# VHH binders against Radiation response metalloprotease IrrE (irrE), part 6

Target 1, 256 residues: Radiation response metalloprotease IrrE (irrE), of Deinococcus deserti (c1cz84)
Amino acid sequence: PTALAAAKARMRELAASYGAGLPGRDTHSLMHGLDGITLTFMPMGQRDGAYDPEHHVILINSQVRPERQRFTLAHEISHALLLGDDDLLSDLHDEYEGDRLEQVIETLCNVGAAALLMPAELIDDLLTRFGPTGRALAELARRADVSATSALYALAERTAPPVIYAVCALSRQEDEGEGGGAKELTVRASSASAGVKYSLSAGTPVPDDHPAALALDTRLPLAQDSYVPFRSGRRMPAYVDAFPERQRVLVSFALP

## First folded at step 4 (VHH; framework vhh_gocatamig_d2)

Design s60 (from b1 with Y103W)
Fold by ESMFold2-Fast, scan of step 4:
Structure s60 (fold): chain B 256 residues (1-256), chain A 120 residues (1-120)
Amino acid sequence: as target 1 above (256 residues)
Amino acid sequence: EVQLVESGGGLVQPGGSLTLSCAASGFTFSSYALAWYRQAPGKKRELVAGITSGGSTVYMDSVKGRFTISRDNAKNSVYLQMNSLRAEDTAVYYCAREVTYTWSGGTDYWGQGTLVTVSS
């Protein structure tokens, strides 16, 4: 594997080992394995959080949504775990430097956060029970108590068949803006399983006759042969599984 | 068909011990967290103890050091060993499957309950 792939695998191992020792994944339980580190919630403007190893404190922005706070906490915990692994840290310093090293560390801490909140065993169980579907994505987000976007990336990585996952939601133009107040269904986030070279860009409009739009309108799950609505206008045939939840629809596109 | 079946409840004197068992079927037991809840007369249902798929445990403050939760994945069972029982432990005890690791509102299946009465 690449150096980055090896580092990600090691980070997942660290997160899994840490998680196995915890009584749960609520805020208090997540801190249980860290001695001498204080957790503080405070307003942090545009920043989600920070880990300060000099003062032994984790800071979480008090003005963001609870599931975002928990993911941020898991991310900051991953910084602490990474700093405690001399071999991994040494390998990273041997391979990367400067801004690239900082970027790789942030990427690894996001990988660690996802692994801590969404263990491989949980994802694999859901894929076995529901298949690579919009419902599996909804169940993962619900069971792990994470955003649909976070669940999306984690699920895609462990999905073996060629699948594109997407989170789609309505957008509203403001009255003070241009184009009127019409709501449009657009892709908010998307990720594909390994080996899939196609992507569905954020902001891509979903046609009103598409199964994803119909599922959201009716509030009923729909699964049928249809297509991937690429921004270019290309319509690639796919088996579409659309699962409406709250004000969004979670979609899987199974490719031939 | 998911089922959780509790057993082991009964009448015991203060200071006594009981072991509750919960037999699970219809799902991949080793992949889920399990918990014991109780509902005392005139009170709301509360979490007593929980155990994750990895074996980590949580306990309500009033039972720490007295109760022990454990699981046996080979037998699809979760247990609650209750020692030094007090009158205030009198309740119907429920086995529960936990969908989330937050231990708050993440229960999707409940057992039928087993009554534990602590009195002289």
Scores: ipSAE 0.000, ipTM 0.201, lowest interface PAE 14.5, mean pLDDT 85

Design s61 (from b1 with Y103F)
Fold by ESMFold2-Fast, scan of step 4:
Structure s61 (fold): chain B 256 residues (1-256), chain A 120 residues (1-120)
Amino acid sequence: as target 1 above (256 residues)
Amino acid sequence: EVQLVESGGGLVQPGGSLTLSCAASGFTFSSYALAWYRQAPGKKRELVAGITSGGSTVYMDSVKGRFTISRDNAKNSVYLQMNSLRAEDTAVYYCAREVTYTFSGGTDYWGQGTLVTVSS
């Protein structure tokens, strides 16, 4: 593996070790291992949160949804865990510098946050019960109380069969603030299991005749042979499992 | 008032040793990462060694195996043990408080500096 892959694996080990000592994953339980630090919620505009070590306070944006607030807290905890590992920090400093080092550390702290909130045992249980499906993705997001996008990346990493997961939604805001976006189903996020090098880019249109579109329209889960609608126009055969939830549909594409 | 006060600099012969000390006050020492930087005449200031609040350490490649950074939270102090000193180690050494855990420009307070001269 690459230096980044090794660092991510180590970060997951640190998160698992910290998590094993906690009574749960709610805000109070996450703070159990952090002595002398106060947690304060306040409006922070576009910022998710901040840690002020001088005043021993973690600030979290009160205007962000609760699951995002917990992810931000888990991210700040992951910084502390990373800093406690001499070998990992030294390896990172040897490989990266400046802004790139900062970006890599932020990436690792997001990996740690995901591992802390979505333990391997939870993901493996869901994969055993539901298989690599849109339903498993929905259940992971619900039980871990995280965004579908966060759940999608974590689920893909632990999925053994060749699968592409996607979160698709009907509408989006226009970038220029001129009102509603396209009235078409598009991919919002996607990730594939290990060994699958195909990508389903954000913004990719999903045709009206696709099972994902039909599942969203009917509000009923649908699983059938169909295809992956790549942005290139290629239609790769796949077994599609589509699970609708509110204004979105959670999809798995099982590849040949 | 945040203060970082270095001591221990001086003239030493090549192959010799020095221990630099930095006494901190005016903040919760145990919550911060601390670092030693150095600047030689005509060169940029560079990170020599860093230590996190948890005790993890990072070193510049050219000093690995020769220098050791350590901290004593009870005494609000950070140290740099320098062994096998070389002429190229000659510089003003600065103690620094880090708010950025990457040691990549998140320094918000600097000590006054202490001169280390390695020469016969």
Scores: ipSAE 0.000, ipTM 0.262, lowest interface PAE 11.7, mean pLDDT 85

Design s62 (from b1 with S104T)
Fold by ESMFold2-Fast, scan of step 4:
Structure s62 (fold): chain B 256 residues (1-256), chain A 120 residues (1-120)
Amino acid sequence: as target 1 above (256 residues)
Amino acid sequence: EVQLVESGGGLVQPGGSLTLSCAASGFTFSSYALAWYRQAPGKKRELVAGITSGGSTVYMDSVKGRFTISRDNAKNSVYLQMNSLRAEDTAVYYCAREVTYTYTGGTDYWGQGTLVTVSS
């Protein structure tokens, strides 16, 4: 019922309508609905991309990873879709101004990008097949060809039971580390389903005896009753589903 | 075959202005994006500004509003107009040709560089 929730819902509608007409979600397919706009790759320093309506160009940084380029493209397409929706743009100007308006627009374009790359039908199908699990998170990231972090936020939003999702990976004391020294398992990203008041902050250490740590160490999925390892030291009971993939573990905490 | 030749570098006082030029030859200039990079001693080479074949521009945050990249297809040249110069702008400036049709890579040819020194 909030203005932001209404704007997000409208952005998802715009993304769904745009996506329905596309032959796929690869880079070239994403551009099929934008007649007259050129896609250009080039180094862009710290910027991921930009939409230039004056020159009818979408610019994507050539020096970032492919999945990040594709998410950035979906984000820039969302800017174009938003700019074309007079009612949404009018509503945003009525509610917000200045830097806050620009922050909200950026948030909406991230919502649009996620909706375009991870349609509600795909997420709902995976939740039906696997339940709210680490495996569902892994399958969403794989099938949509997006980062685990992007998949995590989208999955949490459509999860009805009280669940906390987390992406956990080994971290170094310093950015560079000693190149193979001992590392601590920490939460990299987390998001909870609607109504869950608890959160796992980025950087929260995961104990060595936790199912998430054991799953990563053994490289085998592990699902069992255990707990949510809050930074405060509190241990809330939860059914833990831990799915190791590459150098990380994807975790769901089903709450009482 | 492909050549990029920079000119216009020199010594300038803080707050001053300077225009760099890059003359290109050996390819269809109008079909390519061009960019300016810079490298100060002890630092890695960084993108300063870029311009696509269609005229869309990209700037490094610290030069936005101070530097302007432009091109003249009739003269096969790209320019970097530098205003309100600061000591931190001191570097060797390189002209580069950008490949924009691949999702990886980018620069395939470099000029030899022109030195810009901002000092009183």
Scores: ipSAE 0.419, ipTM 0.799, lowest interface PAE 2.4, mean pLDDT 89

Design s63 (from b1 with S104R)
Fold by ESMFold2-Fast, scan of step 4:
Structure s63 (fold): chain B 256 residues (1-256), chain A 120 residues (1-120)
Amino acid sequence: as target 1 above (256 residues)
Amino acid sequence: EVQLVESGGGLVQPGGSLTLSCAASGFTFSSYALAWYRQAPGKKRELVAGITSGGSTVYMDSVKGRFTISRDNAKNSVYLQMNSLRAEDTAVYYCAREVTYTYRGGTDYWGQGTLVTVSS
């Protein structure tokens, strides 16, 4: 066991404990567990937010989208929870310093934010109902009101069978010309369940004849035996579940 | 009538210092957050520094350690102390009032601006 793994487990415990006392997970409800701390929205340039313990305030950038604001709020609440846990804070200062300490704390606060917005009970319920599928990924993002990428990482962590999840979307619009719509389907984000040593890199092209591409083209879910399209050109056999949503397709690759 | 009036701009040499002031009227000053923005020739207006009603501050990365925002509720004023000025700090500086109680918040009033020129 690594010190980082132990710290992440403690952060998830803090988030779960905090979340258990809340009336909901909307912006207003998230603040109900913090006595004496004020939520303030203001412009913050390229920063998403900040927790200022001296003034007992959480700052959220007013210039970003509401769903990003909620994740940022959960992240800043996690900073407050971490600072309130003497043992965790002491352990971190014993193990890390300087820039490394900052990076670890930011990582832990992202772990806390995900745990707060996507409780284990919600993820486990969806995995029971839909299995480790693109549909489970879509439902998690919808119900928790988070990005597909955030949902993907959280879902992969709690998925027991060997699965690779991916969010795939068409490449950005090129200027109009011959075939002005010849967009390439590529992997935007991917994460694998515990124990899976394979990764599907961001930017990896998905062939036109792949189930993921067909599901996006038809706008219909498609599940069949196929393969993982690695960037190297290697085609590893997998059961593919592709769920199209908007201009993207959410995919699970179940490995043997 | 809400008004924000900036003063203190001028010509300074690189490495110099300047203090900008913003006098506010027409609202309960102590209840609002205030911010300083700047706009350089040919560029978009950007946040420089902000201060909440409670005194919490935010800064653009390039000015951290060089600029300090502060407020005086008794004088209905917000200040920007600028030290170690650089050529790239040359801009029109604007005082702004921020709506902070809602996720749809943002700037609702702007001052007229005060020019800061950093040149030798």
Scores: ipSAE 0.412, ipTM 0.796, lowest interface PAE 2.4, mean pLDDT 89

Design s64 (from b1 with S104Y)
Fold by ESMFold2-Fast, scan of step 4:
Structure s64 (fold): chain B 256 residues (1-256), chain A 120 residues (1-120)
Amino acid sequence: as target 1 above (256 residues)
Amino acid sequence: EVQLVESGGGLVQPGGSLTLSCAASGFTFSSYALAWYRQAPGKKRELVAGITSGGSTVYMDSVKGRFTISRDNAKNSVYLQMNSLRAEDTAVYYCAREVTYTYYGGTDYWGQGTLVTVSS
């Protein structure tokens, strides 16, 4: 675990260094520091992208959402950055091999992609301004132009207090007959800050009287003492901050 | 006037081979990406293979290893070499020009299509 944590920290440093030299974080700006490689958009069916080293080109699927295109590009750039860092590459080969090495490199490139699109300074500034809240999560996704799920994982990694973040949205019940079905608020994604032992799994129902449900219904932010609605029915006390946005609510559960 | 004209379609037995050709005119061929799509009865049109101006290729998973896309800039032509043909490859095949310089790029011109029938 220590070796992986050190590798992730180094990957974040490489991403920050690369990002500091860029004019922005839009798709074309991301390529500014990458010499000898061309960016090309192509329909690619179900694939997000590909790197063709023979032709020195990164292919990005033109038929996926722009924020997904940017994440895929940032991921491919992170591969290039990792390959250029002899110390990190040597450390990885000393610790891992075969399929496991490939899995770790893939994980690190996802870490690098997130760090490139959501710089530590941006996350820290938002945490200072809004605290570990649903509002901070919403602002991060908006300012970095990334999915709420991507923002959620990045925010959790930099949150020091014990917090669980969640993205909740209305969904139809799986069982449905004639005339459609009932809609229920459920957790779509969740991540906790380091050291938090508890998890809130995707699909977990959120009760109608919970602050998260009330915030969504009223379209007004709501912050109050309440609980984490675990799937088991267990109600752990927490300070809940719920921020509604479109047809979803972004929630933080601050633990004792 | 941009034109894409396909040829080479026909009837072939399973396991057989066919080469589709697309002749382009009315634009600077070497500056554009080209692609082959197909549409089977009752299904949506799907990407089969694409080739960038630089020669990089993309393939649908089900044809990878069996089909090869290539281009000849001197002849303003793109080709699809189809080997080990299966009944599921039966479709109308379309040549297309791709806009690749923008993140919301896509097909801006289509050929009329050529029918490929793999009979068993």
Scores: ipSAE 0.414, ipTM 0.797, lowest interface PAE 2.4, mean pLDDT 88

Design s65 (from b1 with G105A)
Fold by ESMFold2-Fast, scan of step 4:
Structure s65 (fold): chain B 256 residues (1-256), chain A 120 residues (1-120)
Amino acid sequence: as target 1 above (256 residues)
Amino acid sequence: EVQLVESGGGLVQPGGSLTLSCAASGFTFSSYALAWYRQAPGKKRELVAGITSGGSTVYMDSVKGRFTISRDNAKNSVYLQMNSLRAEDTAVYYCAREVTYTYSAGTDYWGQGTLVTVSS
């Protein structure tokens, strides 16, 4: 019931309405609902993209990876959708000002981008087929062509049972002296379903004997009773579903 | 037959100004995006500023507010106005033509480069 929660809900509604009229979610299809706005790719250095209302153009950095380009396009489209909603703009200007207003608008456009690329029906279909699992997370990222981090936040918001999702990957550690090095499995990103009071912070090490580590080592999916490895050292019982993909493992922790 | 020829480089004091010009020939200038890149010794070539056929501009963060890219389609030229120059701006500056494809872009032609030296 907060102003921000209401604004996010309205942004998701705008994205869903826009998306319903599109033939798909590829780059060409995403632009189908925007009249008078052109899409241009060009080198933009460290910037991902921009919406230029003066020239009626959306610019996307040609030098970033394709899935980032599509998320950036959805983000810039969300700017255009937000700008076209007088009631939402009025509510935002009544509540926020200055740098805070710009920060909130950027947050809303990220919410809109996620909703546009990962519609509720897609997420719900995957949850029906695979359950709240590491495999569902992998399939969402793959089918929506988004980062695993973007996918886990969207999946967590639609997951009804109490679950923590995590993306874990190996990181390089430097040994003492000029030479040497080692790899450690750590949490890269995590998000929990609604009502879960627990969080798994980025950088948390995953023990070598944990199902997530075993799944990555064997390159085989593993599902079993185990625990959530909190940074504090606490071990909360959970049913762990670990799905290895490339050099990472996608994990769900189903809580009691 | 496509050619890009830069001019306007030189030695300038810190805080000074310089205007680079790029004269294009051999193609329909108004249909293409153009960009300025720079390369300092020991560093990779980096984008400084770009301008689309429609006039939208992009700048690297460290030059935003100090540099201005512009184009003159009647003269087949693109310009880089550089103000408040710093020692870190010392580099060879290159004019480039950007080809915009349906969902991508790439540089297909480069100028010869013009040296800009900022020193006291």
Scores: ipSAE 0.318, ipTM 0.751, lowest interface PAE 3.4, mean pLDDT 88

Design s66 (from b1 with G106T)
Fold by ESMFold2-Fast, scan of step 4:
Structure s66 (fold): chain B 256 residues (1-256), chain A 120 residues (1-120)
Amino acid sequence: as target 1 above (256 residues)
Amino acid sequence: EVQLVESGGGLVQPGGSLTLSCAASGFTFSSYALAWYRQAPGKKRELVAGITSGGSTVYMDSVKGRFTISRDNAKNSVYLQMNSLRAEDTAVYYCAREVTYTYSGTTDYWGQGTLVTVSS
């Protein structure tokens, strides 16, 4: 029961209310509930997007992937929704100032974006159908058309059993240091369900004999008793569900 | 038909200023976004600044506060005012026309480029 947790809950309510009125979740459909604001696609270099209040326009980088464009748009819409909620704004200004206030607002707008693109009903349906598994993570990313990293944070937040989710992938040409003779499987992103005190750091190597590495190598899902491969070398027992997808593997570690 | 012609490039010392101009013809200028890109030897071409038909602007982080993009619809021209120039700003600068209603890559026409060299 923190002030930040309450603000996140309110942001999710605002996103759900806005989303209920939309014809879909594609880029143009997301604009349906906004009045007087124009959507414009522009090259923006390394920036994903921006809201220009002077010209009443939301700018989205035309040179990033479509799912990232939609996430950015949902983030900018969340700014508009937050600004329209006088009570939430008042609470935030009472609790935070300066750079910290801006950081919290950005965090809330990311929460709103995720809630808009991955409604609680969708996540709960997938958890009921597949359980807290790598497959549930893959299905969420696919059906919501979002990155696996975005999906794992949203899935972890709604997962009740003690689980660590991870997205693991081999080095790509876009990654720095991809000049070595062999690619290394590493954790790209991880998030744990509420109450879990453990996390996998981004960059953590995954051993070649781990179920996650074997699933990726064979391109076949693997589920078995194994361990969480912490960077420290500690091996915590866990039931591992590894689901390979393209050049990555989506993993859940169910803890005792 | 569509033509974009850059001018204003040259040699300047660090800390100096230049104004680049791009004269457009062959299309309804006021309906399109325009952008400036640059490419240094051995580097990829990168966006420097853009301006929408409505006047909203975007800038690369390293030029914010130093460069200003503007347009004059009556003259079918877009400008890049470059202040506080640095050696790393040395590049061929390209004017480009942007199609803003698409979800993917949007540049459909490029100018020939104008060389900017920042050196003492």
Scores: ipSAE 0.359, ipTM 0.769, lowest interface PAE 2.7, mean pLDDT 88

Design s67 (from b1 with G106Y)
Fold by ESMFold2-Fast, scan of step 4:
Structure s67 (fold): chain B 256 residues (1-256), chain A 120 residues (1-120)
Amino acid sequence: as target 1 above (256 residues)
Amino acid sequence: EVQLVESGGGLVQPGGSLTLSCAASGFTFSSYALAWYRQAPGKKRELVAGITSGGSTVYMDSVKGRFTISRDNAKNSVYLQMNSLRAEDTAVYYCAREVTYTYSGYTDYWGQGTLVTVSS
């Protein structure tokens, strides 16, 4: 594997080890493994958070929504875990420098955050119970209390069959010829399981007659043979599982 | 080699002002976040202010509205403008480089520090 893949694996191990000792994954429980570190919420402008190892403080922006704050906390905890791992830190400084080192550390802390909030055991349990479905995606986001986008990337990484996952939501469309606009269903985020070379780009329209659109309109889950609606207009056959939740629909496209 | 050199510290009366400067060398300055920390006698070192490569800032509650952090990428320098100084601001002030372009709490280089004394 690449040096980056090895570093990500090490980061997941650090997160798993830290997580195993915790009573839960709520804010208080996440801090349980960090003695002497103070958690403070404050307005931070453009910054989501920060970890100060010298003062032993984690700062979280008070002006973002709670699930974003919790992901940011897990990210800052991952900085603390990375700093405490002499071998990983040495390997990173040997392999990377300048802007690339900065990017790699940020990437690893996002990997650590995801692993802390969505342990492999939780994902595997949901895949066993629900299969690689929109329902599994919804349940992961709900149980882990994370954004659907965060859950989508984590679920795709552990999905073995060829599947494309997508989060689709309504957006207002501008009418150039006539005044006014209407809500249209579009892809907001997408990720595919390993080995799948196809992707759905953000902004891709979902036709009104598609199972995903019907599931959102009816507020009822819908699973049936249909297609992947690529932006090009190409329709690739797929088994579609669409699970509506709030103002969005969580979709899996199982490929042949 | 990376170097951070602080200047501008000194003795000032309560209510006075000081500007601390940190001159950086040995790295691509514009790519990194910088921060000011302070350590008062008998207390832990604490974050005072931070600034990202893009110019976003963070401040400790007790200095908001009184202190301003800024950077000048053309001069490879970061500054801390301190107004309405109080006795509680007496400390050694340290310039620090963050590992990344954003304030991550991951500091890899420190300056030697500059003493600020607020006293009559």
Scores: ipSAE 0.000, ipTM 0.122, lowest interface PAE 16.4, mean pLDDT 83

Design s68 (from b1 with G106E)
Fold by ESMFold2-Fast, scan of step 4:
Structure s68 (fold): chain B 256 residues (1-256), chain A 120 residues (1-120)
Amino acid sequence: as target 1 above (256 residues)
Amino acid sequence: EVQLVESGGGLVQPGGSLTLSCAASGFTFSSYALAWYRQAPGKKRELVAGITSGGSTVYMDSVKGRFTISRDNAKNSVYLQMNSLRAEDTAVYYCAREVTYTYSGETDYWGQGTLVTVSS
């Protein structure tokens, strides 16, 4: 494995160990494993949060959405967990320096946050129950109380078959004239399972006759043979599973 | 009975310095985070600097390196040392008590405010 892949695996182990001792994943429960650390909510302008090991405090921006605050808390807890692992910290300092080291640490703390909020057991249970589908993505976001985008990346990491996941939503497009006022369905986020070198770029338009668009229009789940609509115009055959939810559609593209 | 009383505001020239003080009473001062906010006419109130019960600090990007927040638990006071003042720092400055370790988190008490005017 690469140095980054090994570090991510270790971060997931730290998160799983920490999470095993918690009564739940709400804000209060997440703090149960951290003795002597104060949690404070305050306005922080453009920053989401901070962990200060010198003063034993975690700060969370009070002016962002509760869902984002909870992910930020899990991220700051991951900083504390990483700082407590001498071997991981030593390995990172051996491989990276300066701004690159800081970027890698931030990436690892996001990995830890996702692992805390979406345990492997939850993801594996959903994949067993629903398969690698748009419905599995919807259930993960709902049960873990996270964004569809966060759930999408976590689900892709644990999906074994070659699958591309996507979150698609209508844009609010204001036009005038004969074809104006149309809402355009576009990809908002995408991630692929291990071994798949493709994903859909954010902003990629989804054709009106695609199963994803039809599922959203009808408000009914739809699964059928179709294609992956790459921005380049390439159409790769895939089994498409589209699950509409609110103003979006959650899609999986199963590759041969 | 919770009170926050600010002092130290005034008129100062660009590049000058001021120290704002906030005297607190009616609660266990050492247990709470405190913050300085400011509000210019017609604008929303914004966080300038904050300090936790443990002494950790946070600053608005435009004041980093120029302003320093500190606290003295023995005197139940929090301070804002302002250096290299600019015209855009002109505002009413408010001392605030921040709620610690709650699900919602929020500012629950405000001082009366002290006016800082930076003008040549």
Scores: ipSAE 0.006, ipTM 0.461, lowest interface PAE 9.5, mean pLDDT 85

Design s69 (from b1 with T107Y)
Fold by ESMFold2-Fast, scan of step 4:
Structure s69 (fold): chain B 256 residues (1-256), chain A 120 residues (1-120)
Amino acid sequence: as target 1 above (256 residues)
Amino acid sequence: EVQLVESGGGLVQPGGSLTLSCAASGFTFSSYALAWYRQAPGKKRELVAGITSGGSTVYMDSVKGRFTISRDNAKNSVYLQMNSLRAEDTAVYYCAREVTYTYSGGYDYWGQGTLVTVSS
C-alpha cells in the first residue's frame, strides 16, 4: 500500500484500540482514556478546537453544534494518539515535511476521529441489518451522532457492493430575491464504495420525477429501479433506495 | 459557594489602557479554566479571552495582540490587561469560571460585571 494508506490503517488501529477501553462515545466517555489531559469548552471564533501537548489541554469551541464538538474532540484525541505512536510519527517525518506533513497529520486525525465515533463493528452491523441503503446511512448518522456527510464517507468505505451514496436537500430560498421559483433538489454530498469509477458531484440537480425527489415530497421511503442522475445528463441504471429525514433525503444507488 | 468579583473598570480615552481583576472563592481555583466575556448594549455576550488551568490562552480575533489574560493561583485571581483601547471595546466585562468536560453554558459561574467605557 501507499505510505498514506499504511498511515491511515495504523491510525484506525490506534482509534480502535483506544475506543475498545472506553465506556461509551459521549464527551465524558471519550476523555476516559486520556490521563492528565484536561478538556475545556469555550468560544474560539473561527477555530473548531486545539490540542496543546505542552500544557496537556484540549480546547473545543463552545459555539458550534454538539455533534461537531464531539467530532472535533475525537480529532484532537487522535492528535494525542498519533503523538504517542513513535513508529508512526517517525514514518511520517521520514516521508513528509513542512506544510505537507501538517496536511497529512490533519487528514490522519480526521480518519482517527471517524474511526473512533463510527467503529467498524457499528457500520458492519448496520450494513448486515439494512444493506447498503439510504436507511443504513440515516441510522449510522443517528446512532453515532454525527453529520450525514461524515456518516456517508465512513459507510461508503466499508460497503463491498458497487454503490454510490448521496445526501440530497432542497436549495435554500433567497430572502432578498423573494424567490419566484420552486426550490431545486440537489446533491449536497456523495461518496462511492471502493472500485466504483463513477462520481456524483455536489450541486448536481435531481429531477422532480426521480425516486429521491418523490421520497422527499411524500416523506415516505421509496426503493425502486431508476437511475443515477449525473450532471452530464447521463442516466445510468441503478436500484435506488431513498430515505427521507427532516429536510433532506439520504440515497443509495446500487450499480450493476 | 462559588463567587467571582470583578474590579478595575472605568472611563478611558481611545488608545488608553486598563487592567481588570477577578477575585475568585469557593472552589479549587488552580483546577479550573477562567475567562473574560463582554456584553455591549444591544449585543450578545461574547468571549474576550480565556486561560486554562495549565496556562493555555485563547483570544477573540479583534483583541489579539492588544489584550493579555493572566492568572495568579496563589491569589485566586485572573486578570485582563487591555491596551490600545477602542470605542468598540466599550462594554460590561464579566469574569467566568469555564466548565471542564462539559459545555461552557452549563452552569457557568459569572461575576457581577465591571463597566468599561472608551470615550473621548
Scores: ipSAE 0.000, ipTM 0.221, lowest interface PAE 14.4, mean pLDDT 83

